# Miniprotein binders against Glycerophosphodiester phosphodiesterase GDPD5 (GDPD5): the designs that were tried, part 32

Target 1, 371 residues: Glycerophosphodiester phosphodiesterase GDPD5 (GDPD5), of Arabidopsis thaliana (Mouse-ear cress) (q9c907)
Amino acid sequence: RTLHPLPVKGPKTVKLQLQTSRPYNIAHRGSNGEIPEETTAAYLKAIEEGTDFIETDILSSKDGVLICFHDCILDETTNVASHKEFADRKRTYDVQGFNITGFFTFDFTLKELKQLRIKQRYAFRDQQYNGMYPIITFEEFLTIARDAPRVVGIYPEIKNPVLMNQHVKWPGGKKFEDKVVETLKKYGYGGSYLSKKWLKKPLFIQSFAPTSLVYISNLTDSPKVLLIDDVTMPTQDTNQTYAEITSDAYFEYIKQYVVGIGPWKDTIVPVNNNYVLAPTDLVKRAHAHNLQVHPYTYRNEHEFLHYNFSQDPYKEYDYWINEIGVDGLFTDFTGSLHNFQEWTSPLPDTSKSPRQLLSQIASLVLPYAKA
Below, E stands for the ipSAE of ESMFold2; O stands for the ipSAE of OpenDDE; V2 stands for 0.75 times the mean of E and O plus 0.25 times the DockQ between their complexes.

## First folded at step 23 (miniprotein)

Design cf (from ad with E35D; at its last look DockQ between E and O 0.66; V2 from the best seeds 0.00; counts 0 for: pae E 4.5 > 1.5)
Fold by OpenDDE base, look of step 23:
Structure cf (fold): chain B 371 residues (1-371), chain A 103 residues (1-103)
Amino acid sequence: as target 1 above (371 residues)
Amino acid sequence: SPEEVRKLKEEIKRLEDEAKELLRRAMYLRYFLGDYWLVRKVRELLRKLEQLIDEIKRLAEEAEKTGNEDLIKQAEELIREAEKLLDEIRKLVEEAQKILTES
């Protein structure tokens, strides 16, 4: 009787840890420059291309399942219009003071949503992957991060929480925010920024809704980021102006609940005739309040890239990293930012002992831990 | 004349209502297209239009107080500029809307 050798549990190959020595590469909806946004393939590509974080927008289905999908309507990025059985599902709702007409995610069950296929948002991007991939659940997204060959952070947005709480109801009177945090906890997320627990499962929770961020501060110690829209946009839930939420007084308030801000890049550095102007003091003031700055969105295409950068995205990265001094970049082109960072700010050789890595982390965190 | 000032106020209101609708459309386009150059250009032109409308309002109010007909003529000239700017904004909004529909 040949003794089948017990499967030698191969050495638990310690997954490569998250870098903390350079600005974070944040794959905005995955590598959506190459593959349709918020698909399994876009996230796998971003992981392959060296992202630090995969970013996703959380919405809900009709049956209260959390999905990864940016738009409150299915019209632009799915084939929903080809599904004749759904033609009667078109609705008009108030969304942030605007009447939006479309196929709202919360008007469809997860089973119905899973019949759809995603397409590229922009016609000038590669269309070869259109119709290949379905909408994924937030749990499927968390599985992608879990099963990644290295430690990959996640950056979920609590998107349109007011709208979700209006149209979706969960058992026991639970809010949308409760479901997001419960799901994160189910997958073992939590711990303060740079804690041992966090470094095993890096997470930022973001929202444009200050009240949602304050609310979830009581539910989780995970770091939060306040997203900031255009200078003309009020907050979704508090109706505060851009000037109010970017004031020093508001930074002193909100820093109790968030570790950073995610402003739109064109509000940090104003633009005129597709040229960047002189930068505002926003980054400097945020840093003076010990808030990280993670601007959105960096894109390689000439349709987005300002003329100062001569259609070279590396000039934009150099400006934002070295002149503006941001702490992370939301990009549709994770691979481009990764290549720039590997060339200009290579990571310390992983041959460094875990102790040497910890000492470097400690030296980077020490300026922020004394407040 | 009081009637010329009244006409100016009606034209100002029309320009404001049109600007408000274009702003709504621009915000919708921004939601879907992000910081696409057309959307940026539309927002820049809308800010120029708002400034122009405010100057037209100032001139109309000053003309109403002073009876100065030259201020009415200046306001009418700026209205013609505002209409050209509205037409440019509309074209750019329509072009941006095609990008969404061709995807």
Scores: ipSAE 0.279, ipTM 0.649, lowest interface PAE 2.1, mean pLDDT 89
Fold by ESMFold2, look of step 23:
Structure cf (fold): chain B 371 residues (1-371), chain A 103 residues (1-103)
Amino acid sequence: as target 1 above (371 residues)
Amino acid sequence: SPEEVRKLKEEIKRLEDEAKELLRRAMYLRYFLGDYWLVRKVRELLRKLEQLIDEIKRLAEEAEKTGNEDLIKQAEELIREAEKLLDEIRKLVEEAQKILTES
């Protein structure tokens, strides 16, 4: 008699869904406390560490390719200075009211930018990865989120749009904002906050420029977040003051276009002599207008922690999450924030879909799992 | 005296020029270092220096109008305080600059 082996079914691939029940962990430029910012490795580490969103800054090359890069100049986080073939490429431009001299991203083609290597921004961070990773494009960033083993959101910033639109031209009279939205749509992003489409591919589009967010509101219903800078920094596009853009009247206006604000921490909780002071009412007022609040930036190092927190980043997280009541945190230290939240507000296993649970069970009973 | 007022105005100009340069350097550092606490401290001290310079200006203007030599002496004391504050700011700016990664 011949024996027939039963057909072997492999486990179904079911991605774990984005959590929406506790403040978002937002991996600011990736897990860059450990790995140089805005690199594939920093984003992959943030995903491994349990981030909800990977966050990037979008600028442009000379030839109009969207890149993931924070500074308008290459000087501080790349090895551009060691490239003698570029030595005469320094320029001086006005950036948000300041003359900045350096190697600007839009003065180099993508091909030239890909020759550069990323380094850590802060000398007190681990330097072992300096020179290991190239600048990546926004499309490369999107594929990192797409290929993740769980649903990971993205949080792109339309960075310095006034500067980009001044110095880079796209075909057909398109603006920087058009190119960003076109690229997002190419990769299947869309849908209002918490819609079925959004939950499948979560996205927040952020900018310091209110006009960029209003402009793209006619192009996409994806959720938008208005970033808020230092109290002394007017908006780059409209030259509006901090007081104006945080007024109740302005919140009533901007809530038509954004789902939240991303303020610098000090605009919520002022600092004096490296001690936090009493909080402002900014979060309460934003919430009264149904606006989320995702402040930046939470960093674990002694060089950033205020004395109130006794060099313990968990005390900072507890204060901001439980006393201030923020809805998301831009962190350079994805893992530490994730561990704090897993310890203090763990997600119940019942938040997994039946398909997610069945996939996990199926993988345990598959007799040829190593085949 | 007119000569004392002229010297005072020259000192005010020097303080303003150096404060402006340190402000420029602090804003440059803020752009790259974000909310690093030394950068915050520098900005706090620059605001204090600005207030001090404004007060020195008020004393100089009143001294010129009234001829009151006591106001000139008060302005000179505040200039010395501004110089100490300026030196502290410069040292902190240099310290903050060092936290940027070298090549």
Scores: ipSAE 0.234, ipTM 0.627, lowest interface PAE 4.5, mean pLDDT 87
ESMFold2 (binder alone), look of step 23: mean pLDDT 86; pTM 0.845

## First folded at step 24 (miniprotein)

Design da (from ca with V39M K98R; at its last look DockQ between E and O 0.53; V2 from the best seeds 0.00; counts 0 for: pae E 16.0 > 1.5, pTM E .658 < .8)
Fold by OpenDDE base, look of step 24:
Parts: structure tokens; sequence; C-alpha cells
Structure da (fold): chain B 371 residues (1-371), chain A 103 residues (1-103)
């Protein structure tokens, strides 16, 4: 009688948990500074480089499949213009009060979109990965986060929900927002911010559309973030000004539905002649209303790094983290921010015994104990 | 009076001990799971509290040297501000703790 050895269930290696002790490193469209945006490779790279969250933009195909893609049109970041069979698919639609002409994602089936290949947005970035990777579905993105070697958060944007609901129709009268939340629930996302359920599958849902965030607040307890565009841009759905949606009265309203705001960084700290000016009170006011602030976007390149930082992205991170006081950073260069954070604010070694942790806390309190 | 200065020194010590305990709690909460923004606000308020405590100490020492009762009154006014600030810090630390426990 051959004794088949019982499979020793090796110790379930507990995946490393999400950090909560320092500002969040948010891989804006993945490590898109190095690899074309919103590709499997860009997200895998961001996970390797130590991101807390992978961020993605959710749009829809013609057949109502949710995809990860930033632009409403395929023109800039895909090879769609090389596909002669799609030349007649070019359209003009009203997008946020602007007539946009291009190859809209919702004019293509998922099968047609999967024939395209992604390229870098900026010509000054590394082009070596151009044409290698396809557009991914939101389910493929959720699989990347699930299969990561550690706990990685996700940060999906409900992008252009007005436009999506105009041009895409789902069975049963479901909205775009319903499909996003249903997909998140299918993958086991939910729970309030910092809940045990949330900490197992960290999630922020973001949108520039206040009404969409209010709507999904009835569908999920997952934390929401209101994105805020430039000072000249109205909201996508409510036609509110920047001044209206950044007012104390609006913060008192919207904090019922969102845990934070995601403003454009150059609206928090205005810029003139590529120099940062005196900061606004926006972060201070948001924090007074118990709202987190996750500005976008931090980038290492000369074209984006203001002269005050002397071409050193670590000076920008130091300024935004230590002087301005943000709670997360959307960055195209997750590895740079990770290296800065590991140098300046190393995570407590979770391998440290509770005694070693207490000793480290005590050492941080000791400067105050000498009085 | 020397007795009023003694009372001020006892109140200063109380404020310092409470500030140290709130800092310890805030550092614990930050380390284990506290919202970063909330812990930042707590640290900013603790720095303001330290500055207030240092000014109260200065006024108490100057009152002890000069016997000036107006400096004692100013120190007592700043103690009332420091207590309000402590109460704000406590509320924020308790809110952070609630967010962690209800989670």
Amino acid sequence: as target 1 above (371 residues)
Amino acid sequence: SPEEVRKLKEEIKRLEDEAKELLRRAMYLRYFLGPYWLMRKVRELLRKLEQLIDEIKRLAEEAEKTGNEDLIKQAEELIREAEKLLDEIRKLVEEAQRILTES
C-alpha cells in the first residue's frame, strides 16, 4: 500500500499588505514613463517598482465591453490610422462641449480594438515597446491586480460617463456606472475605506463627474475620489465651475459621497513661466473637511518638471509630500517615487517583532521625551 | 505669586504629558493603519501645541523673574488655547481610531 504523501499545504504565504503610513504611490496608467500607457507590461512594471495602486481609465467598446484606455479616441496612442479597413470609422461627436473628430472607442467592437497596438503618447519617451501590446479589458486589468505577488490597490476612473451612456447601451437599461460597479463586485471589490474587506482588495473609484460618484454611492461602499480638472473646465455632468466644486460649501456636500479629491497639481500650486508660485489653500481646506488630496500628474521629464525643482524629481516629491501635504501622488514614474519614499520614509519592516516596532515608535517619540 | 508660577509649571507639565501621549497614539495609528492626511493634521496641530507650550514656559519663567502678574494672565490665556488645541488633536486621534476599528 503506497502511502501517498498528503500534500503538505505549504504555509499560505500571506501576501504583503498595502502600506498606509506614507502618501500613496499611484501608478498613473501604470509605469507609463517607461512603457506605453495602460498596457499589461506597464502595470506589471509598476507592481515590480513598488506602486501602492495601479490606475486605469475605463471606457467601453461598441459591444459594451469595458476597456482600459485614456483617450475617447484611438488616434494618439494606437496604430488605428494604419488600418485602412477602419478609415470610414472616423466620426465627430460633442465631448464636454467640444467637437472632437477621431476614431472613438465605442465605434469599434472589442475584437476590432484587440487588432490595434499601443504606442507611447510622448515622442521623447522610450519608443522600444511601441506596437508590442494590445488594449486590455477592465477584467484583464483586475486579473493583473489579483495575480500580483503582493496586495496591490486599483484606481479605476469612470471616464466620460455622459459620453459612454450616450453612445453605448447595455441590456436591461443599465448605465456605464452600473457595469463598472458590477465588474468590481464580480472580482470581490467593496468595503469602506480601510475596512478589512478593502485592505484585502484596495480600491478607489475616481471620476470627473460628480453625479456618477453620487450615483455609485448607492451601489457600493468603496471609497470614491472626485477628480478636478483645470480652473477653466466645468464639471462633465453638472456644468459647475472650478470655484464652485472647490468651495467649502461644496466640500461639505461632496464629502458625504467621496473620501477625497484628485485635483490637477498646477491648480493647487499655480505656475508662471514654469516656476511654481505660492500654493493655494486648497489642500488645507480639503483636509479641514476630512478629504484626502491625490494630485495628478508627477513626471520626471524636463517638459513637466517646473524649474523650482532643478530637474530633480525628488525635490518635487519632497515639496508635495512635506510642504504641501498631499495624501497620494499620481505618477508616470512609480519607481522614482518608490525610491524616494524608501529613502525618506521607509516602511516599517513587517518582519519586525512587535517589540522592535515599539522600540522604533519609542525612538520617534524620544525627541519629545527630552523636555 | 510664586504659587501662581508653580501652578503654571504644573499645567505646562500636564500639557506636555498629554501632548506626548497624543503623539504616541498618533504615531501608533499612522504606523498600523491611520489615514495619512489625518495623521498629518495631527502632527501639524502638535507642532502648534509645542510652540504654544514653549511660549507659556517663556512667560512663566519671565513672570518668576519679574513678578509681573500680566505675564501670568497671558500664560493662562495661552494655556486655554493649548487646551482647545489638545481637544482638537484628541478628536482627530479618536476619529482615526474609530475609522480603524469600524473597519
Scores: ipSAE 0.015, ipTM 0.277, lowest interface PAE 7.9, mean pLDDT 88
Fold by ESMFold2, look of step 24:
Structure da (fold): chain B 371 residues (1-371), chain A 103 residues (1-103)
Amino acid sequence: as target 1 above (371 residues)
Amino acid sequence: SPEEVRKLKEEIKRLEDEAKELLRRAMYLRYFLGPYWLMRKVRELLRKLEQLIDEIKRLAEEAEKTGNEDLIKQAEELIREAEKLLDEIRKLVEEAQRILTES
């Protein structure tokens, strides 16, 4: 009698998976500390620098095409003012009770928007790339994540949905939120947090508008994050106060629709004369309701770093990760956060032996045993 | 009494053994890339439990040295508090494990 040899399967290429063992590195509008925000180049740089998620803001063109762009007006981060053919396109609209005058995204077709070029938002950042890159569509953004050499998550914001739904109409009675979810599904996104589907194509859908998040919960089980503005800013759709939406009662309500909150970091830890004060209990209370906390925005420049951190962004990361205990960080400086986490919270290498893995796990836990 | 001190030392050992097992399970969850926010909360609660165990040990040590049985009763009350904290930690670890195995 003879034994048949076991079949040999050919090699399969598997992308490096998303880490879920330390706070998420979220490339806020890409690596925009160096490259103008929300451009292909900024997102590719963030992926190269080791980001977990690339983050974008979704608005719409006049003709209903989803674009990656932060402000509802083009004035601050594009060269629209240099386009004299558009000079008569400036308009005034009511935006959340404020009269805003500018060049609104929904007053331009995609073709017109593609003629514009992006520039840096802050004068103290590198200006050499101004005018090099166009506005990209949400579909172009999705292809960047799809084509990455490793698993990279996406973090799209449904931006200004009340404004978008007032000024843009989609076929079949569809609204802005429907178009966003439809586009995500077209590219294979879906699945609850940490499901097999989610881990293959990671996604958080964020918005400042609670009703938009509740609405899309009927369309997708993808994880959602409620963004929270300054203590003085009511919600854009429901006009609810900061105190209400951060109450324990509201957390018990909203947790059935969202997996986390994304508050402005100064509402978690107040600032006076550029010094951080004692932290609030917001992170503790969110965690007590099983809500993640992903604050924004971590920036390395001295214009944003508080004196407590001695102009060292790693001291800021240490404070927010190890003292405050946040679950993800929206950063303009993907590389610096990545380097900090690689040095202070190394990930287990699953190719290691059981003994090597146990040793790595022990090194991650030892500091907490003393605290 | 000496019997009460002996029983208290047995309870301290039981609390320590369960805390170590919960830490081992938390390390297992991290090894397999479990939900970070659950892991963060479990670690925080385990640190709080260790603080309680240390206080219970101090009371037991003082009760043995002084013969003050009121300290034993204080330690027993802290043991009940530690057991509530252990129950909370256990529930969170089980939830994290359920999420990981249901994937």
Scores: ipSAE 0.000, ipTM 0.180, lowest interface PAE 16.0, mean pLDDT 84
ESMFold2 (binder alone), look of step 24: mean pLDDT 84; pTM 0.827

Design db (from ca with K98G; at its last look DockQ between E and O 0.66; V2 from the best seeds 0.00; counts 0 for: pae E 7.8 > 1.5, pTM E .687 < .8)
Fold by OpenDDE base, look of step 24:
Structure db (fold): chain B 371 residues (1-371), chain A 103 residues (1-103)
Amino acid sequence: as target 1 above (371 residues)
Amino acid sequence: SPEEVRKLKEEIKRLEDEAKELLRRAMYLRYFLGPYWLVRKVRELLRKLEQLIDEIKRLAEEAEKTGNEDLIKQAEELIREAEKLLDEIRKLVEEAQGILTES
C-alpha cells in the first residue's frame, strides 16, 4: 500500500490586513479619475493602487436585482440614448419633490441594463475606456472584494431608498434596505466596527436617509455612516435641514445608529471664489461625539482643486489630514492619495506580530474607551 | 418716500425668494444629473447676487433712516443688476433642465 504523501498544505498565505493607523483611502466609485465609474476595471485599478475601501452606489433594476450605479437615470454615464429599442422607456417621476425625466434604472430589467455600456462622466477625463464595460450587479462587486489579493473593504451606499421602495417591489413585502443587508449577509459581511469579523471583511454602509440607517441597525451590527449633502439640501426621508442633522443634539441621537458622518467637503470648509475659507467646527463637534468624519470628494483636476492648494493634490491631502483631522477621504484618484500616504505616513512593517498589531489597535481605541 | 422704501423691501423679498428657488433647483440638478460645473457656476452667480441683495438691503435701511432719495435710486440701480444676474442663473438652470428633457 503506497502511502501517498499527505498534500503539504502550502503556507496559508494570510492576505494582507486592512490598515487602521492612518485615514482611510476610499475609492469613490473605484479609480474613476482614470476609468469609467463603478466598472469592474475601475475597482480592480483601485485595488492595485492601494485603496483601503472600494465605494459603490446601490440601485435596483425593474426585476429587483441590486446594481452598482450612481445616477437614478441612465442618460449621463451610459449609451442608452443610442438604443432605439429603449426610446419609449423614457419616463417622468417625482423625485424628492422634483420632476425628473430620463431612463430610470428601475424601468429596465437586468438583462436590458447589461446591454448598455458605461462612459466617463467628465469630458475632460480620459475617454479611452468608454463603451468597454457594462453595469455590474452588487453581487459582482462583492466578488471583486472577495477575490482581491489582499483584504479590501467595501463602502456601499443605500441610494435613494424612498424612490427604490416606491418603484420596486420585492416578494414577501421586503424593502430595498432588506435586500441590501440580505446580500451583504449572504457574502459573510457583519460584525461591529473593528471586531474580528469586521477586520476579515471590512464594511461601512452609508446613506443620505437617516430612517434607512436606523432601520438597518435592527438588521445588522455592521458600522453605518450618515451622508450629509449641501447646506441647502434636506434629508431624503425626514425632510430635516443641514443645521438640524449637524447639531449636537442630532449627533447625540444618531451616534446610537452610526459610527460616523460623510459630509460634503465644501460644507466643512466653505469656499468663496474657489478659495477655501476658515473651517467650520463640524469635524471637532463630530469627534466630540465620537463620530468619524469621511468627507467627499477629493479630485486632482483643476475644475475641483481649490486655488489654496496651488494645483497640488498633496497640499489638499496634507490640509485635510493634518489641519482638519479627517478619518477617511472619498477620492476619485486612489493612487494619488496612496502615494501621499506612503510618503508621509508609511504603514508599519507588516512583519509585526499579531500582538504588535493588537497593541496598535488598542492604542487607537484607548482614547475612545476613556470617554 | 415711505412708499418707495416699502416697494424696495418687496423687491428684495422677491429676489431672495427667487434666489432660494433657483439654488434649490440647481442643487437638485447636481444631485440627479451630476454637472458639477453648473452648480459651481450657479453658486458663484448666487454669491454675487447675495452680495447685491445685502447692499440693496443696506441702502434701503439707510434710506428709511435718513430719508435720502439718492440712496433709493442707488438701490433701484442695484436691483436692475440683481435681476440681470437672476436671469443669467435662471437661464443656466433652465438649459440644464432642458438637457434632461431633450435627451
Scores: ipSAE 0.028, ipTM 0.521, lowest interface PAE 3.5, mean pLDDT 88
Fold by ESMFold2, look of step 24:
Structure db (fold): chain B 371 residues (1-371), chain A 103 residues (1-103)
Amino acid sequence: as target 1 above (371 residues)
Amino acid sequence: SPEEVRKLKEEIKRLEDEAKELLRRAMYLRYFLGPYWLVRKVRELLRKLEQLIDEIKRLAEEAEKTGNEDLIKQAEELIREAEKLLDEIRKLVEEAQGILTES
């Protein structure tokens, strides 16, 4: 059989655009199942593996530089404890009602933070890259997306704004949220969801704090996502219950400010004794209010994958995408999700060379070979 | 017997309230510090505690209906076991709050 496709019409230098026809692949802190979280290497790996969005957490240094880092303390994912010159920098602060002791990001200048090296959070993940990569700034993160060989979106979280504003001061009476939005605008980000401007530089701004999202809605029309924690956890800023913030009334209110919700996946499909139970109606109700649902976090390891899926992440993806019907997935394993979607819902083949197709086939077998 | 049942119900409420507070603390520490093992271990211990509380409630209800004081003594033993679980959870939360203080 002979196949003779028609010539592809388009400019030679145009980047491959963001897909919007299947659930978003969201590289949670980069491809951190393999490379330490929130590092340049983890983000470049995620882009190479075909992610739609790279995702980060934004905190601040002592000197007011926005950094990509998840914990407010450096202790768990850096080698700070091995730096004897910093031994006297450990402090105790009240962090949202908890007395926390550690090496806080806002007690170190960017220059000092750049001396540290990142390590894997989980002992059962690949440890070979521990100590190789520094903390990066938010501007460095934005440059990674800008310089990608295709259109790659960004998914920054405004994290701990009360804590950051208590310990870091910015010129002109500006607060942490203002600095984040100002930096996004400096790099050309803006535009409502699915607008022409948004499609050129895709962005979701996420937070667990509803008031932070409402505040920045006066500063930018960029799409926002409300993160939702466990059913027992009230909102950090307003102390509202899970039942309240997932009510139909609240969805009708908050949809004026957000385009979606990012719930913990166990609140959508509860788990008992490591088996998934019957799903809730949360996704159905969010969709009825025209809200997207981007749950977190999909992880391939035995420690996280429920018995229903027989240690096969493809069964988990099939369930969440095709049965539950989510609109995006926060994953630590960009490559496995990408391979699943390329196998089950491929984009038009006219963008792939024979070498790219061969690489895709090799990638499909490679995730099953890791032991 | 009614006084003893009332005391058991008061202890059940206290155990539930402390468990909820410790879970809340563990969830906030996860958000700020990111120790995944804390939440998993706390949830494991909470599942055991919930099973104990359900059995204590069953024993208290049966003791109220029958007047059998041996059921109250059995419930008191289970309360002591529940206290041990709460102590384990409390130690985990306290350890997480002070991690890396010795280096």
Scores: ipSAE 0.016, ipTM 0.522, lowest interface PAE 7.8, mean pLDDT 85
ESMFold2 (binder alone), look of step 24: mean pLDDT 82; pTM 0.785

Design dc (from ca with V42I S103D; at its last look DockQ between E and O 0.01; V2 from the best seeds 0.00; counts 0 for: pae E 12.0 > 1.5, pTM E .681 < .8, placed apart)
Fold by ESMFold2, look of step 24:
Structure dc (fold): chain B 371 residues (1-371), chain A 103 residues (1-103)
Amino acid sequence: as target 1 above (371 residues)
Amino acid sequence: SPEEVRKLKEEIKRLEDEAKELLRRAMYLRYFLGPYWLVRKIRELLRKLEQLIDEIKRLAEEAEKTGNEDLIKQAEELIREAEKLLDEIRKLVEEAQKILTED
């Protein structure tokens, strides 16, 4: 299906502001349930569908250009295998103690990467757009948010920073993390969570690497989110266990540097035989430490919905928002989450007095201030 | 008997060593596939296996303490269950690796 153009831009000084009165709708790699992930089209669709934030994964090309791409290898979501001129570029590298073979992003220049075309990650998703869209740069991603007809936040992940720093060099002894923050500043991003500057250009910087988040805290006061993997996965940089990084002691430490955590949703609510079990206390404990919780990933397909929800994504959203109490949702299906929230939690009328709007914002922040 | 408890502890270590190997292989799969029904099923079965191993350890420790042969019999039943689960996990890990390496 052909994408509809975004509405004609109104005056720049009168953009619809970011909502802060309900859990954030976070367009995980764009609206990728319909359009291949990490593409301009997927991000424009997510903005059209009403997302609060567009989310991307940042890796690097060989020549040090920041790109929007999830896997460190090109194999799964590009047509690289059909490019016979690249057949000799397949490499094996040690990645966190494992020998991994594939076409790595940092073995290709941006010019070479731009020859590739993106495809859907899952065969059960719509395949009609495969091969239509190139890899985009982080700067191209930033211009999508900048040029949107309303305020749209961004949610970049510093992806595989240990690997990127091992294989890509930047001028002046800069690290991968430095390049990411410098690019954000170039486009006017900055300011602490809920500051006036942040509300004009909303941003969360996410990573699985605690040391990357601590490092960039010296460079920017922009809000940061610690991503948390499965219970079996140690942190890539510090080799800390799940138990360590979700302990109360660690939350007391990391809250100096982050405003929230982004755990895999199955670590919050375990799954057995495709049924959700009793939830853990992770969200409650994070909230007791004034940390937001933005779990990933909410997907509408029957392959991902648990039997408890009767193949109804609205039942899943209701459970996670109203029973578990999460603060944002990483979704592949921006439109369905938006429609659920418009139906169940419509935004306040913008004609309300500033005091009425502030009281609503305060009620949203209150749960983060106590258990 | 002490010898029967020693044999149980040897079986526990064998189960633990293979579970660790399968966990390392599953970490490899997660790195490249992300959550998918197959990878999710492998993770669920590994969690169940770890719970079984912990239960077998508890029975072996109590059997050592009390000399109760019924606890040894119970542990042997759970070891057979754990071996079936290991076989299922191994097959799924191998299938997932084939999917990844074909592309």
Scores: ipSAE 0.000, ipTM 0.329, lowest interface PAE 12.0, mean pLDDT 85
Fold by OpenDDE base, look of step 24:
Order: structure tokens, then C-alpha cells, then sequence
Structure dc (fold): chain B 371 residues (1-371), chain A 103 residues (1-103)
């Protein structure tokens, strides 16, 4: 009688949990500083580099499949212009009050989109990965987060929901927002911010469209973030000014539906001649209303790094974390921010004995105990 | 009076001891993965409290030197503001602790 060894269920290696002790490192479209944006490789790289969240833009194909893609048109970041069979697909639509001409994602089936290949947005970035990777679906993105070696959060944008609902129709009269939330629920996302359910599958849902965020608040308890564009841009759906949506009265309203705001960094700290000026009170007011602030976008390149920081991205991170006091950073360079955070604010080593933990706490309190 | 200045010094010491304990709790919360934004808000309010305590100390020392009763009244008003700030910090520490203990 051959004793088949019972499969020793090896100890379920508990995946490392999301940190909550320092500002969130948010991989804006993945590690897109190194690898073309919103590719499987860019997200895998961001996970390797220690990101807390992988961020993605949700759009739709013609056949109503949710895709990860930032631009409403394929022209800039794909090889669509090389596909002669698609030359007649160029269209002009109203997008946020602007006539945009291009190859719109919703004019292509998923099968047609999967024939394209992604390239770097900026010509000054590494081009070695151009043409290697296809557009991914939102389900493929959710699979990347699921299969990660640690807990990784996701940060999907409900992008251009007005435009998507105009040009794409789903069975049963479902909206774009319904499809995003249904897909998140299918993958087991939900729970209030910092709940036990949320900590197992961290999620922020973001949008520039206040009405979409209010609408999905009836569909999911997942935390939402209101994105805020430049001071000259109205909201996508409500046609409200920057001043209106950054007012204390609007914060008192919108905090019922969102846990934070995602403003453009140069609206928080205005810029002149590539120098940062005196900061606005926006972060302070948002925090007075218990709203988190996750500014976009931090980038290492000289074209984006203002002269006050002396071409040192660590000086920018130090300023934004310690002087401005943001709660998360959307960055194209997750590895740089991770290295800064590990140096300046290392995570508690959960492997440390209670005595080592107490000694470390005591060392943090000692400067104030001698005063 | 010298007795009023003595009372102010006792209240200052109480506020300092409470601020030190709240700081210890906030550092504990940060160390045990308390919500960063709450811990930051607690630290920001603690810095405001320290500034208030320093101004109360200054007023108490100047009142001790000059015998000016108006400085004592100003110090007592700032103590009331410092107590309000302490109460706000306590609430935020309790909220942060609750979030960590909610299963």
C-alpha cells in the first residue's frame, strides 16, 4: 500500500500588505518613465519597483470592451497611422468643448485595437520598448494586480464618461460607469476606505466628472477621488469652474461622495518661468474638510522638474511630502519615489521583535522628551 | 499675582505633558500603519499646539517680570484655545486608533 504523502499545504505565505504610514506611491500609467504607458510591462515594472498603486485610464472599444488607454485618440501613443486599413476611421468629435480629430478608441473593435502596438509618449524617453506591447483590457489589468507577489492597489480613472456614453451603448441601457463598477465587483473589489475588505484589494476610483463619482457612490462603497484639471478647465460634466470645485462650499458637498482630490500639482503650487511660487491654501483647505490630496504628475526629466529642485527629484518629493504635505503622489518614476521613501521614511519592519519596535518608538519620542 | 503666574506655569506643564503623550500616540499610530493623512493632521495640530504653548510661556514670563494682569488674561485665553486644540487632536488619535482596530 503506497502511502501517498498528503500534500503538505505549505504555509499560505501571507502577501505583504499595503503600507498606510507614508504618502502613497502611485505609478501613473505604470512605470511609464521607463516603459510605454499602460502596458503589461510598465505595470509589472512598477510592482517590482515598489509602487503602492498601479494607475490606469479606462476607455471603451466600439464593442463595449473596457481598455486601459489614456488618450481618447490612438494617434500619439500607437502605430495606428501605419495601418492603411484603418485610414478611413479618422473622425472629428466634440471632446470637452474642443473639436478633436483622430482615431478614437470607440471607433475600433477590441480585435482591431489588439493589432496596434504602443510607443513612448515622449521622444526624450527610452524608445527600446516601442512596438513591443499591445493595448490591454481592464480585465487584463485587474489580473496583473491579482497575480502580483504582494498586495498592490489599483487606481482606475473613469475617463471621459460623457464621451463614452455618447458613442458606446451597452445592453440593458447600462452606462459606462455601470460597466466599470460591475467589472471591479467581478474581481472582488469593494469596501470603504481602510476596511478589511479594501485592505485585501486596495482601490481608488478617480474621475474628472463629479456626476460620475456621485452616480457610482450609489453602486459601490469603494473610495472615490475627484480629479481636478488646470485652473482654466471646466469640469467634464457639470461645467463648473476650478474656483467653484475648489471652494470650501464644494468641498463640504463633495466630501459626502469622495475621500480626496487629485489636483494638477502646478495648480497647488503655481509656476512662473519654471520656478515654483508661494503655495496656495488648497491642500490646507482640503485637509480641513478631511479630503486627501493626491497631486499629478511627478516626473524626473528636466522638462518637468522645476528649477527650485536643482534637477534632483528627491528635493521635489521632500518639498511635496514635508512642506506641502500631500497624501499620495502620481509619478511616472515609481522607483525614484520608492527609493526616496525607503531612505527617508522606511516602513516598519514587521519582522522586528516588540522590543525593537518599542526601542524605535522611543527613539522617535526622545527628542520631545528632552525638551 | 505670583499665585496666578504659578497657576499658569502648572497649566503650561499640563498642556506640555498632554502634548507629549498625544505625540507618543501619534508616533505609535504611524509606526503601526495608522492612516497617513490622519497621522499627518495630528502632527500638524501638535505643531500648532507647541506654538501656542510657547506663546503662553512667553506671556507668563513677561507677566512674572512686569506684574501686568492683562498678560495673565491673554495667557488664559490662549490656554482655552490650546485645550480646544488638544480635544481636536485627541479625537483624531481616537479615530485613527479605531480605524486600526476595526476588523
Amino acid sequence: as target 1 above (371 residues)
Amino acid sequence: SPEEVRKLKEEIKRLEDEAKELLRRAMYLRYFLGPYWLVRKIRELLRKLEQLIDEIKRLAEEAEKTGNEDLIKQAEELIREAEKLLDEIRKLVEEAQKILTED
Scores: ipSAE 0.032, ipTM 0.468, lowest interface PAE 3.5, mean pLDDT 88
ESMFold2 (binder alone), look of step 24: mean pLDDT 85; pTM 0.836

